# VH-VL binders against Probable inactive ribonuclease-like protein 13 (RNASE13): the designs that were tried, part 13

Target 1, 136 residues: Probable inactive ribonuclease-like protein 13 (RNASE13), of Homo sapiens (Human) (q5gan3)
Amino acid sequence: MDIKMQIGSRNFYTLSIDYPRVNYPKGFRGYCNGLMSYMRGKMQNSDCPKIHYVIHAPWKAIQKFCKYSDSFCENYNEYCTLTQDSLPITVCSLSHQQPPTSCYYNSTLTNQKLYLLCSRKYEADPIGIAGLYSGI
Key: E = the ipSAE of ESMFold2; O = the ipSAE of OpenDDE; V2 = 0.75 times the mean of E and O plus 0.25 times the DockQ between their complexes.

## First folded at step 10 (VH-VL; framework fv_romlusevimab)

Design j4 (from j1 with heavy chain Y108F; at its last look DockQ between E and O 0.68; V2 from the best seeds 0.55)
Fold by ESMFold2, look of step 10:
Structure j4 (fold): chain C 136 residues (1-136), chain A 124 residues (1-124), chain B 108 residues (1-108)
Amino acid sequence: as target 1 above (136 residues)
Amino acid sequence: QVQLVQSGSELKKPGASVKVSCKASGYTFTDYAMNWVRQAPGQGLEWMGWINTNTGKPTYAQGFTGRFVFSLDTSVSTASLQISSLKAEDTAVYYCARSSYLSYWNYFHGMDVWGQGTTVTVSS
Amino acid sequence: SYVLTQPPSVSVAPGKTARITCGGNNIGSDYVHWYQQKPGQAPVLVIYRDSNRPSGIPERFSGSNSGNTATLTISGVEAGDEADYYCQVWDSSSDHYVFGGGTKLTVL
């Protein structure tokens, strides 16, 4: 078993699925700032990720998109698929960094199709997102 | 020990072709993409493109979609660059360099291992 | 069409701090890699993903990236740091790597 595939699928389930979407009270740290702080701690990495997507749909529904993928994303060396319908997603985008590596994020809720990265195994578990569909 | 060893320097006439080889060792060849980078005399680095070592599918940078062909022989962990119809302006050092593929989870890095370079000289 | 702009040269006294810039429209939204190339040698990765050092790169090498500028910083500069330095990004709109034009660091 490829350790990279195990890590990717576990991270995606834990860090990219939030259903139903958790709301925070006004005056509390923002949704993305809290999530990204947790993610950076879990990954044990000093990076400030430039962007992160959170899907507000059930895990089983997301898994089904990958089971029938027949596209390959060469740049990622993984199978990929465009979701059939738009999904509610939160886009966490890096706003600024403070020394040392403090990371601050903007949060945008949108409803769009997206490109899922799917494991190269039979199960084809979702392991990441290559981007949002720019279309009509 | 991770390394990339390139074939020796070449002296060619205009109109000829050349094949530069890049043999990888010390790592799983198909875990990384293979890049080709050109450096003309006195000039900076120019990315020519890369090849997916699992599928054999190349991606060429703008300006390299014609006379330049990337290929693989995975049985001997070797990537190759073939340049046809050589021109004087093809005179350069050509590097192979491995890189990770893109990763949503930031497990990627830049071009962390480079070949020693192969000088191709095109002159009459 | 993503263009990375570097100054052609930077001079710094031994023991001082060198700062090499890499300009690009909203480059802070991209990960920047930095390479050192000494005469007659292949490039060597010195910083990846803005601020990470590969194994074997001294702590005096550091990087930052925000807004329209990424910066490679070399503190306590030594004569052995004389080299050309290149920044690089992956441009997701074209699916291409892009190198900056390079900066020659001179230690005086």
Scores: ipSAE 0.615, ipTM 0.861, lowest interface PAE 1.0, mean pLDDT 87
Fold by OpenDDE, look of step 10:
Structure j4 (fold): chain C 136 residues (1-136), chain A 124 residues (1-124), chain B 108 residues (1-108)
Amino acid sequence: as target 1 above (136 residues)
Amino acid sequence: QVQLVQSGSELKKPGASVKVSCKASGYTFTDYAMNWVRQAPGQGLEWMGWINTNTGKPTYAQGFTGRFVFSLDTSVSTASLQISSLKAEDTAVYYCARSSYLSYWNYFHGMDVWGQGTTVTVSS
Amino acid sequence: SYVLTQPPSVSVAPGKTARITCGGNNIGSDYVHWYQQKPGQAPVLVIYRDSNRPSGIPERFSGSNSGNTATLTISGVEAGDEADYYCQVWDSSSDHYVFGGGTKLTVL
């Protein structure tokens, strides 16, 4: 695994894995808002992602899905796999009303299967989420 | 300098085939997807599809399946568009344009580098 | 299919501000890119991801996207800004790039 993939995996873990899910006290800006504030700082990016996913499962439980990637997500140019299990996730959706200096998000907690991006075809680390499984 | 250089203008008869090439330079060819965009005379831009420059898998937009084939020659950082069974309505300027692949942050950039365009004229 | 609607033309006097809109259902949830195309030339990316300028694009160009409308704003319009402008989105539902119909900006 090259350094870029290692960084990608690390960033994914840091920014998209939260287990157990942190509970914030009343008055806090919100789960997603707080996370994105951290993310923007960490990634040195002032832009507000339209959507961000946070998985609330142990890292090892997520890694197992990348043991073998049976697909390739062309849009991402990365190996990917559909998680066999539904995972608890928080979906952070960017609000349509944004001040220039902050990112406001709506958060939705749900359980869904994910299209997980993997760093390689075999024995890989998760590096991202391509999307949610919407099939039956 | 990052650039895409396309092959020259083509004049074809209906039923013929044409192959437009797009040579990339100044960047790692496989780091960006290559898109093809059609623009008929006096009309707007129309996305034809794109090809993954790493895997070679093409994706065609609706309306551009069958007669349109995207291909690569990675050894020379060149993407190509082949149009078979040309029709008069295929008369247009065809552009290649690179775009970033999606990131794990769901950032998807536009087409930041364009070829100069290739005019394909189909006339009997 | 995803449809982006642009006014066919916009006219503006030199030095004034031009606003070109791009309408789409919940377009604010998508990143919008804008391209400038001058006669006989290839399109040039002038705004990406709603409001970002590529290197070399003047600060006069700005973008916004909210609700059902994205807007390309060109302040201090110059004669050289006369061109066709196209909005674009990546439609994640269809995995397609979608262009607007284009807007002819005329500098009076």
Scores: ipSAE 0.384, ipTM 0.831, lowest interface PAE 0.9, mean pLDDT 91
ESMFold2 (binder alone), look of step 10: mean pLDDT 91; pTM 0.936

Design j6 (from h3 with heavy chain N54Y; at its last fold request DockQ between E and O 0.49; V2 from the best seeds 0.66)
Fold by OpenDDE, fold request of step 12:
Structure j6 (fold): chain C 136 residues (1-136), chain A 124 residues (1-124), chain B 108 residues (1-108)
Amino acid sequence: as target 1 above (136 residues)
Amino acid sequence: QVQLVQSGSELKKPGASVKVSCKASGYTFTDYAMNWVRQAPGQGLEWMGWINTYTGKPTYAQGFTGRFVFSLDTSVSTASLQISSLKAEDTAVYYCARSSYLDYWGYYHGMDVWGQGTTVTVSS
Amino acid sequence: SYVLTQPPSVSVAPGKTARITCGGNNIGSDYVHWYQQKPGQAPVLVIYRDSNRPSGIPERFSGSNSGNTATLTISGVEAGDEADYYCQVWDSSSDHYVFGGGTKLTVL
């Protein structure tokens, strides 16, 4: 369990945290495409995930939200918490047009509260994002 | 090696109760959710709900609240479905099926392992 | 409520390609799973997440999903492929698994 949590946290940091945010020229599609390619390789996933979230905040700023989780996301079978603050994120969304061997994504930069998955109930590390807070 | 084995066929009268068991083996029981699926004679598959095998929290589909109860005995990797106040329309094959929890990407992977099914017949 | 629409039946000659559709509003944004059920047997997952084959499922089985239609494609259909096929989606709005009505594939 502990090793799984550690791996989960490490993966989350590697795959979903980009701070400071790398800037690319306007119109550049390589950010999400490159990131998702890396993720797919690391996760040994042949699929094209339909959506992925990248947080552009210091790890400590994100980790603090997992100090205590009063919720449990049953569908994930993980503790989860809603961030008290909005965080800058990039949303990588799978584009409709896909080449045969690649995954192309659109990127959207926004600020959102997040449902974070936490490794445990207390003094935990973020291990994933369950979704965005819609405000309703 | 991974399998779900369900209890045997049941013949019950209206108003009675039945408990169908589903024993898991070959994998860590709490790593997968357990679903229940109903199939009336000559009809399609109907998702009844699922139970989180770690927390024990059941989620019932619409239409399967009240008389239907999901439960666990984790010590023996067994999920159970209890139906009370049986009706003739409860006559069906009931399947247990495991499904992954949401993965890192937030996706389900379907129900990859099914029990053999338990026929419940309700007849006066 | 989320509704998945399947044709009640599809007929195909041996060796030909069968296509079973599953219609749903913007189903392309969801992941579709497919199950095969032969008479008197439990369903078997044949495609998960639109186009992935579980271990043991022949390459003849493939899946696609875009727009409002998911499709299970069975190439080189064999007599043993005669079965009922069900599509399935997780409806995130209701937190429910939803099955299609099923399609009976008849091998002529």
Scores: ipSAE 0.790, ipTM 0.907, lowest interface PAE 0.5, mean pLDDT 94
Fold by ESMFold2, look of step 11:
Structure j6 (fold): chain C 136 residues (1-136), chain A 124 residues (1-124), chain B 108 residues (1-108)
Amino acid sequence: as target 1 above (136 residues)
Amino acid sequence: QVQLVQSGSELKKPGASVKVSCKASGYTFTDYAMNWVRQAPGQGLEWMGWINTYTGKPTYAQGFTGRFVFSLDTSVSTASLQISSLKAEDTAVYYCARSSYLDYWGYYHGMDVWGQGTTVTVSS
Amino acid sequence: SYVLTQPPSVSVAPGKTARITCGGNNIGSDYVHWYQQKPGQAPVLVIYRDSNRPSGIPERFSGSNSGNTATLTISGVEAGDEADYYCQVWDSSSDHYVFGGGTKLTVL
């Protein structure tokens, strides 16, 4: 059976929530390289995702944003909402300066609002991130 | 087993209408988008657009915003393409093809299941 | 507007390797899907997301994508591989799927 990274609350919690934020040892290749290596190993995913977001907030706080989802994201086929508050997040960006097979990531810690995907099927639980709010 | 079965071929006169149906089976119809692809005789594949099978909202490629209408009947897991005011240039094979919506990482996975195609011939 | 360029035809002897290219400006930043269409038949997905093989597709089918070129590679070509091959991307700027013009593979 092919491995598929489906939208779902189980994957979202496992892959995108890290609270309190884990600290890696000195000399490690950075937060994102450790996390993305773990994620690929656990999910047996051979792809190198170009971008990944990790939220550093309690799950219950994140769940509350989906209680008031106000839009439908057609391309995801799920409801979506812009978070009311900025959240501490790490942005993992695939480095183009390394061979593609290495899956080397740059880490950027930021505090931004984001577009949260909310399940159309089950309890409106958070199931993914469509992107960051880029407001001017 | 996942299948898309299309309605039979049609021979039409210019100015008439045609409706091509595409019946899905073996999966949850509203979990995948439905695409329409045209192939004129001796030509390549041309994406006409897609319809969201949960909301019923169609998206048409440029050049397909006029006489082409996508629709659904979710009670029988069927997508339809209607072409009005048929022209000779509409002579083609029309395919339905399902595709995933965006996955967790924000990527599409292509069109993994295709209907057998419906030939529409427009001739005087 | 986003155009994918494929050679119109490629000829290869049985048992040899065929390479079919798909050119696009910075196509290496997109995921490329490949379809095989035999005469009188519907297309079949043979490679998705650059290099992944759906169930039932032989290992001799492979794909790569970097820079301005994606490539479908068929090793140990057989007469049954004679078909038209199309590349495809999702163009996020237009929110449309785009097909390449197609390549006829002849086994001779």
Scores: ipSAE 0.727, ipTM 0.879, lowest interface PAE 0.7, mean pLDDT 88
ESMFold2, look of step 10: ipSAE 0.644; ipTM 0.850
ESMFold2 (binder alone), look of step 10: mean pLDDT 91; pTM 0.940
OpenDDE, look of step 10: ipSAE 0.470; ipTM 0.851
ESMFold2 (binder alone), look of step 11: mean pLDDT 92; pTM 0.944
OpenDDE, look of step 11: ipSAE 0.579; ipTM 0.868
ESMFold2, fold request of step 12: ipSAE 0.591, 0.655, 0.651; ipTM 0.841, 0.855, 0.861
ESMFold2 (binder alone), fold request of step 12: mean pLDDT 92, 92, 92; pTM 0.945, 0.946, 0.944
OpenDDE, fold request of step 12: ipSAE 0.754, 0.776; ipTM 0.900, 0.906

## First folded at step 11 (VH-VL; framework fv_romlusevimab)

Design k1 (from j6 with heavy chain G106N; at its last read DockQ between E and O 0.44; V2 from the best seeds 0.62)
Fold by ESMFold2, look of step 11:
Structure k1 (fold): chain C 136 residues (1-136), chain A 124 residues (1-124), chain B 108 residues (1-108)
Amino acid sequence: as target 1 above (136 residues)
Amino acid sequence: QVQLVQSGSELKKPGASVKVSCKASGYTFTDYAMNWVRQAPGQGLEWMGWINTYTGKPTYAQGFTGRFVFSLDTSVSTASLQISSLKAEDTAVYYCARSSYLDYWNYYHGMDVWGQGTTVTVSS
Amino acid sequence: SYVLTQPPSVSVAPGKTARITCGGNNIGSDYVHWYQQKPGQAPVLVIYRDSNRPSGIPERFSGSNSGNTATLTISGVEAGDEADYYCQVWDSSSDHYVFGGGTKLTVL
């Protein structure tokens, strides 16, 4: 079984944290296409993830949310918490009109609270995002 | 070598109980979920549910929320299925199968390692 | 809950290509896993996440998934491929795994 993209703090920092948010040159095909292409190349991942979240906040601030994890997320086998503050986030969503090996992404910038995954093994470091708070 | 070894087949009368064990080796037991899958004679595969091997919290599929109990003994890397008040319709092969938890991209990867199966026969 | 539909049986001549379908509403938005089960044996994972092969599975096994149909393709079919084949998805609405009803592949 090849589980190359397992949850871990190294992958989370590399793939999901971009602060301050990088600005791409004009004519580039959007933030997510640049970011996802670079990160997938680094991770040697041939799959096209359907959705990816990027947080534009300092790492230290994100780490603090995990010190007070609310609960355990059984499906992830990790602790989790809803962030107390909304964070600037880019949502990268896969376009449905492209070949499987040529990933194309739409970018949406938003400010939302998120469900943060906190390591059960490694000093509660942030290791992933389960989703965004939808608000009712 | 990753493997799951199940307890031997059982012949039971209606109303009795049975406990099927599944011993894991070759990997960190608490890093993978343990699933239970039923296959009645001549029938297809039916997912019964799973147990989180770190917390011991079970999740049961519809139709398995009663007489079926999942449990763990993590000191010996063993998951167990107990079936109470056995009925003839419980006659089946019962498999344990491990699966990954959700990965970084929020995906499951299927069930990559299976036990050999335990036949439970319930007859008068 | 979510239902996966497979044909009950498929027949194919040795050396030809078998295609086993798994139907589900918008199944192309899910990852599909495929299992082979020979008589008296436990299932074996042959394809995971639509098109990936576990170590030890021959390259003649392949998979695809789009729209309402996932397909397991076995090229150069051998007598040893005769088995039942099950598709599977994780249904996020119920938090359950779901198996298809199974397809018996006969090699004749």
Scores: ipSAE 0.653, ipTM 0.855, lowest interface PAE 0.9, mean pLDDT 87
Fold by OpenDDE, fold request of step 12:
Structure k1 (fold): chain C 136 residues (1-136), chain A 124 residues (1-124), chain B 108 residues (1-108)
Amino acid sequence: as target 1 above (136 residues)
Amino acid sequence: QVQLVQSGSELKKPGASVKVSCKASGYTFTDYAMNWVRQAPGQGLEWMGWINTYTGKPTYAQGFTGRFVFSLDTSVSTASLQISSLKAEDTAVYYCARSSYLDYWNYYHGMDVWGQGTTVTVSS
Amino acid sequence: SYVLTQPPSVSVAPGKTARITCGGNNIGSDYVHWYQQKPGQAPVLVIYRDSNRPSGIPERFSGSNSGNTATLTISGVEAGDEADYYCQVWDSSSDHYVFGGGTKLTVL
């Protein structure tokens, strides 16, 4: 595994995996606000990202989906796969009303299948989330 | 210096073919997608599509299928646009422009580097 | 299809502030990019993702996006700012980049 892939996987683990899930009330804004504040600082991003996904599952449970990627997401220039199972996730979505110096988010806890980005076609590590599965 | 250098102006007859080249330098060619943008005389910018510079897979915008072909020569960091069965309405300036792939935030960053443009004139 | 609407032209006196709008249905939910095209030249990215300036772009250029309108703001307009300006959005529904019709900025 090359350095680029390792960095991608490490960043994904750090920024998008929270296991075990912190216990917070449904709809609690503090979780996403804190997380996104941390992310923005780490990524040196002055913008307010519109959406972010956090997976609340063990890393190994997520890695198994990247054992084989049957698709290539051209827009990402990465291999990608749809998870066979739904995963517990928190969706952090940017609120419409923003304070001048920070980013406010709404949080939604749900179980969804995910489109994962994988570091390579075979025996890969997750490196990102392309989106949620919108089907049944 | 990051730059895209396109081939020179073309004058063609209707029904002929033209191939416009776009040579990239100053950056890793496969790290960015290559877009093609058409601008008819006195008109606005029109996105024709892009090509994944790693896979070579082209994506054509609506209205630019059939006669338009995107291709690559990665050995020389060059993208090409071929237009066959040229028509008078194909008269335009054609630009190549690089754009980032979707980043970690699932964002595009626009087309940050443009070629100088290639004028293609189709006239009988 | 996603349609971006720009005014055909905007006029401004030197030193004043120019505002070029880009209208789209719920465009505030998308990221808007702006390009400057001077006569006889290739377009130049001046704003990306609503409000970010590429290196080399003066601070006089700024962008905002909310609701149904994105705005490119050019403060302290100079003669050299006279150009066509295009907004652009990635339309995820059609998987297309979409340009606005362009706005000709005239410096009086």
Scores: ipSAE 0.809, ipTM 0.914, lowest interface PAE 0.5, mean pLDDT 94
ESMFold2 (binder alone), look of step 11: mean pLDDT 91; pTM 0.941
OpenDDE, look of step 11: ipSAE 0.680; ipTM 0.892
ESMFold2, fold request of step 12: ipSAE 0.625, 0.627, 0.607; ipTM 0.845, 0.848, 0.837
ESMFold2 (binder alone), fold request of step 12: mean pLDDT 91, 91, 91; pTM 0.939, 0.941, 0.937
OpenDDE, fold request of step 12: ipSAE 0.780, 0.767; ipTM 0.914, 0.907
ESMFold2, look of step 15: ipSAE 0.611; ipTM 0.838
ESMFold2 (binder alone), look of step 15: mean pLDDT 91; pTM 0.941
OpenDDE, look of step 15: ipSAE 0.645; ipTM 0.883
ESMFold2, last read: ipSAE 0.593, 0.561, 0.584; ipTM 0.842, 0.826, 0.832
ESMFold2 (binder alone), last read: mean pLDDT 91, 91, 91; pTM 0.943, 0.940, 0.943
OpenDDE, last read: ipSAE 0.758, 0.777, 0.732; ipTM 0.902, 0.910, 0.894

Design k2 (from j1 with heavy chain N54Y; at its last look DockQ between E and O 0.59; V2 from the best seeds 0.50)
Fold by ESMFold2, look of step 11:
Order: C-alpha cells, then sequence, then structure tokens
Structure k2 (fold): chain C 136 residues (1-136), chain A 124 residues (1-124), chain B 108 residues (1-108)
C-alpha cells in the first residue's frame, strides 16, 4: 500500500499561507484550532497533525525563494532552501492537554527563517516546510 | 504487485566480502527510499541506514560507517549492500525495506514493503 | 542515542486484548510505526503514523501515542497474532530511524 500523498503547491498555498493573517471571530478556539479544523476537513483526514506551520507573507514572495533554491533535502527527496529573511510564522502544535475526542492546538507567533521544500517535479513550486532555523 | 526480492543466503569466511542485492518491482523505484535492516540471531531489528534512490546518496546509522556500503543500479531497480572484511559478528539476517521519504503533510508512512531477508553466516 | 523501550514479552489469552507499549522521551511528539514479525519471516507493517492501518491489516489492530508512551492494541487476539512486535520512530536529532527492542506476544 502507498498512502503517501504527493506534495503539491496547491495544498501548500491553501493550507500553509495566510496573508494577511486572518482573524477568527469569537467562538473559535483560537487561531490554530480554527485553521487546523479547516485543514483536517479539506484533507478529509481525521488524524490530528502533530505540527503545522503557517507563513504570513505574500505567496509571490514565497515562490521566489523556491525559484532560487540552492540545495536538495535528501530526507524529503525534494529541493529546499533556507529563506534569506525571517518570516512571520504561526506554529500550530498539538496539545497533550486535549479532550479525548478532539484535536486541540497551541499557537506561537514567531519570526524566523525556515527551510522551504520546493518541488522537484512541479516548476520548483513551494510544497512544504522542512523546519525552522532555530538551532537543533 | 510491489515486491522486493533479495539474493540468496551466503556462507563466508572471516575477512571475505559479501554483496546482498535487493531487486524492486511494481513501483517507481526512485520515489521511495531503500533501507537496510540487520537482525542478528535471537536479536531485534537494527536500522543500518538508507540510500536516497533519486540521488544515490547513502546515510549510515552510527556503527555502520566503515565496512558497509550501500549502492544502487537504477537501470534494473536494484539496491545493494556490500560488507567487507567480514567478522563473525556480521552473522545476521539482512533485510532491504522501502520507506516513504519524510513529508510535511504527515501523509508519510514507515517501511511498508520488505524483502524476504538474506542470511549471511560468517564462520571458519 | 534515542532509545525506545518495549517489554520483552506479553502474554494474553485468546479472545482478549493485548497491549504492547513503546516508551520514549516525549515519543508523543513523534510518529510511531509498528511491525509484526513471525519466526523466520520478514517484518510486516501493521500500524503507521501512530494509529493508521495499512490495507490488509485487521481492524482489531489499533495504536495510540501520547506523552512518553505509544501503545499497540490487538483486540480479540488470535493464535495467528503470536509474533514479535517492534515499534519504530524517526529521530529528528540524528536523522535516523530507531527500532524498539521488540516484544514477544504469546497467546495462551
Amino acid sequence: as target 1 above (136 residues)
Amino acid sequence: QVQLVQSGSELKKPGASVKVSCKASGYTFTDYAMNWVRQAPGQGLEWMGWINTYTGKPTYAQGFTGRFVFSLDTSVSTASLQISSLKAEDTAVYYCARSSYLSYWNYYHGMDVWGQGTTVTVSS
Amino acid sequence: SYVLTQPPSVSVAPGKTARITCGGNNIGSDYVHWYQQKPGQAPVLVIYRDSNRPSGIPERFSGSNSGNTATLTISGVEAGDEADYYCQVWDSSSDHYVFGGGTKLTVL
């Protein structure tokens, strides 16, 4: 069986770019809970993703980083680049304090450089994030 | 049908070398990483490392950086493990196993297809 | 080195539920894969990404992962489930896969 979903720039644009950052109305359980609920519904997947990054910058700027990508990320089997500038990012992390029947996310707004994944098959379009540049 | 078929078992003397082959079929060879896993008699599974099948770059686990060499022949969808300067402690079953690469979208999986295993026995 | 700790053995009566644990520091932040290995055979993936079943794996196999413990659960255990079971994670600090030590499931 192969259930690995091909990485696509449409999913990345739809689910990982939020610019200008959307404000959710009162009644949502915070920014990440609203966004991650939308993501799970769109992906038709009941799993609770462990972590998700949202970039608050124009798509055109993100695409530009990948057009000049300078390395290959062997673990992902995709081209990648460390962004030249820090970007505003929301980090949505699955909380272990959640009720047993739902996914609950903590959010952290940060400004960091990140490793973009750039498609080896689809015009070098941005397709994901390998991680943040914050020391590991 | 997705398959990994390994070469036959080997009986070797200390100091010799051995090459274990793993032929893949039924899928796009370069879309999945190829892993090597060792299991000594009566012991658990031990990850030896993997090779990126698109670039040919191997990654070796700690303890496997010397006498163990991963290689590919993509024209026949084959990965190989070569062990040089064989020692008695190299006696084990060696498995190839394909895995997904890491994925940002959390739709990756582990090692979903395994070869049948190749027993390498090193004795006087 | 990231170490995954499994009990060496678990015994369960037929028809009952087996629970096999995999301990690791903050393992709930990683995705855990589980493998079944019968004597003389290659391992078979039975759970991936904590709780997902590959095609062909019976619904009585399930998994969970939170805190410092991942658990493989086999309900309605059958004699054919007797095997060694291994957990596995990707350790991002080393960029390596790591296997647990394995658990022998005995069905009495």
Scores: ipSAE 0.535, ipTM 0.819, lowest interface PAE 1.2, mean pLDDT 86
Fold by OpenDDE, look of step 11:
Structure k2 (fold): chain C 136 residues (1-136), chain A 124 residues (1-124), chain B 108 residues (1-108)
Amino acid sequence: as target 1 above (136 residues)
Amino acid sequence: QVQLVQSGSELKKPGASVKVSCKASGYTFTDYAMNWVRQAPGQGLEWMGWINTYTGKPTYAQGFTGRFVFSLDTSVSTASLQISSLKAEDTAVYYCARSSYLSYWNYYHGMDVWGQGTTVTVSS
Amino acid sequence: SYVLTQPPSVSVAPGKTARITCGGNNIGSDYVHWYQQKPGQAPVLVIYRDSNRPSGIPERFSGSNSGNTATLTISGVEAGDEADYYCQVWDSSSDHYVFGGGTKLTVL
């Protein structure tokens, strides 16, 4: 695996995997608001992504889906695969109401099959999520 | 510098065919998708589709299937648009424009580099 | 199909602020790009992903997007800003780029 793929995999793990899911005390501003602020800092990027997915499963359980990718996601120019199992995820959706200098998100916890982006066709690591199964 | 250079103006008769070329330079050709945009005289921009420069798979917008063919010559970093069975309504300026492929995080989706355009005139 | 609606024309005096709107159903959930096209020239990307400026684009150009309306704002309008402006989105439901109808900005 080349350095680009390693970086992609590492970033995906850091930014999109939270296992077990962290519990915050009552009154916390919200799982997604906290997570996205951390992500923006980590990536040194001030942009507000429209949507972000966090998977609450062991890394090894997610990696197995990229062992073999028989599909190619043209829009991403990457190999991709549909997870055989539903995974617990948090969906962070950018709110329509935004303050001037921050990113506010709505949080939705759900179980969904995912379209994973894989670093290569065989024995690959997940590097992203293209979307949720059924388009939800 | 990053640029797209298109072939020159074309004057064709109805029923003929035309091939517009778009040569990329200053960047890795296969790292960006190539889009085609049509603009009829005095009209707005119309997206015709795009071609994956890595796989070679074209995607055509509605209304641009059949007579319109996207192709590549990756050896010379060139994308081409061929229009067959030309009609008067095909008279327009045709642009090639690159765009980033989608990415999971902070993808750059705009068409950031454009060719200068190729005028195709179809007249009897 | 996804439709982006722009006013056909906007007029503004020099030094004033021009606002060009782009309407679409829940457009706030999409990334909006803006292009400037001067007569006889190819379009130029002036705003990408709602509010980002490419290198070389003056800070006078800004963008916002929420609800059903995206807006391109040009402050301190100059004569050289007279052009057609197009909004654009990638429609994920159809995997199509969609352009607005364009807005002619006239500097009075």
Scores: ipSAE 0.404, ipTM 0.834, lowest interface PAE 1.0, mean pLDDT 91
ESMFold2 (binder alone), look of step 11: mean pLDDT 92; pTM 0.947

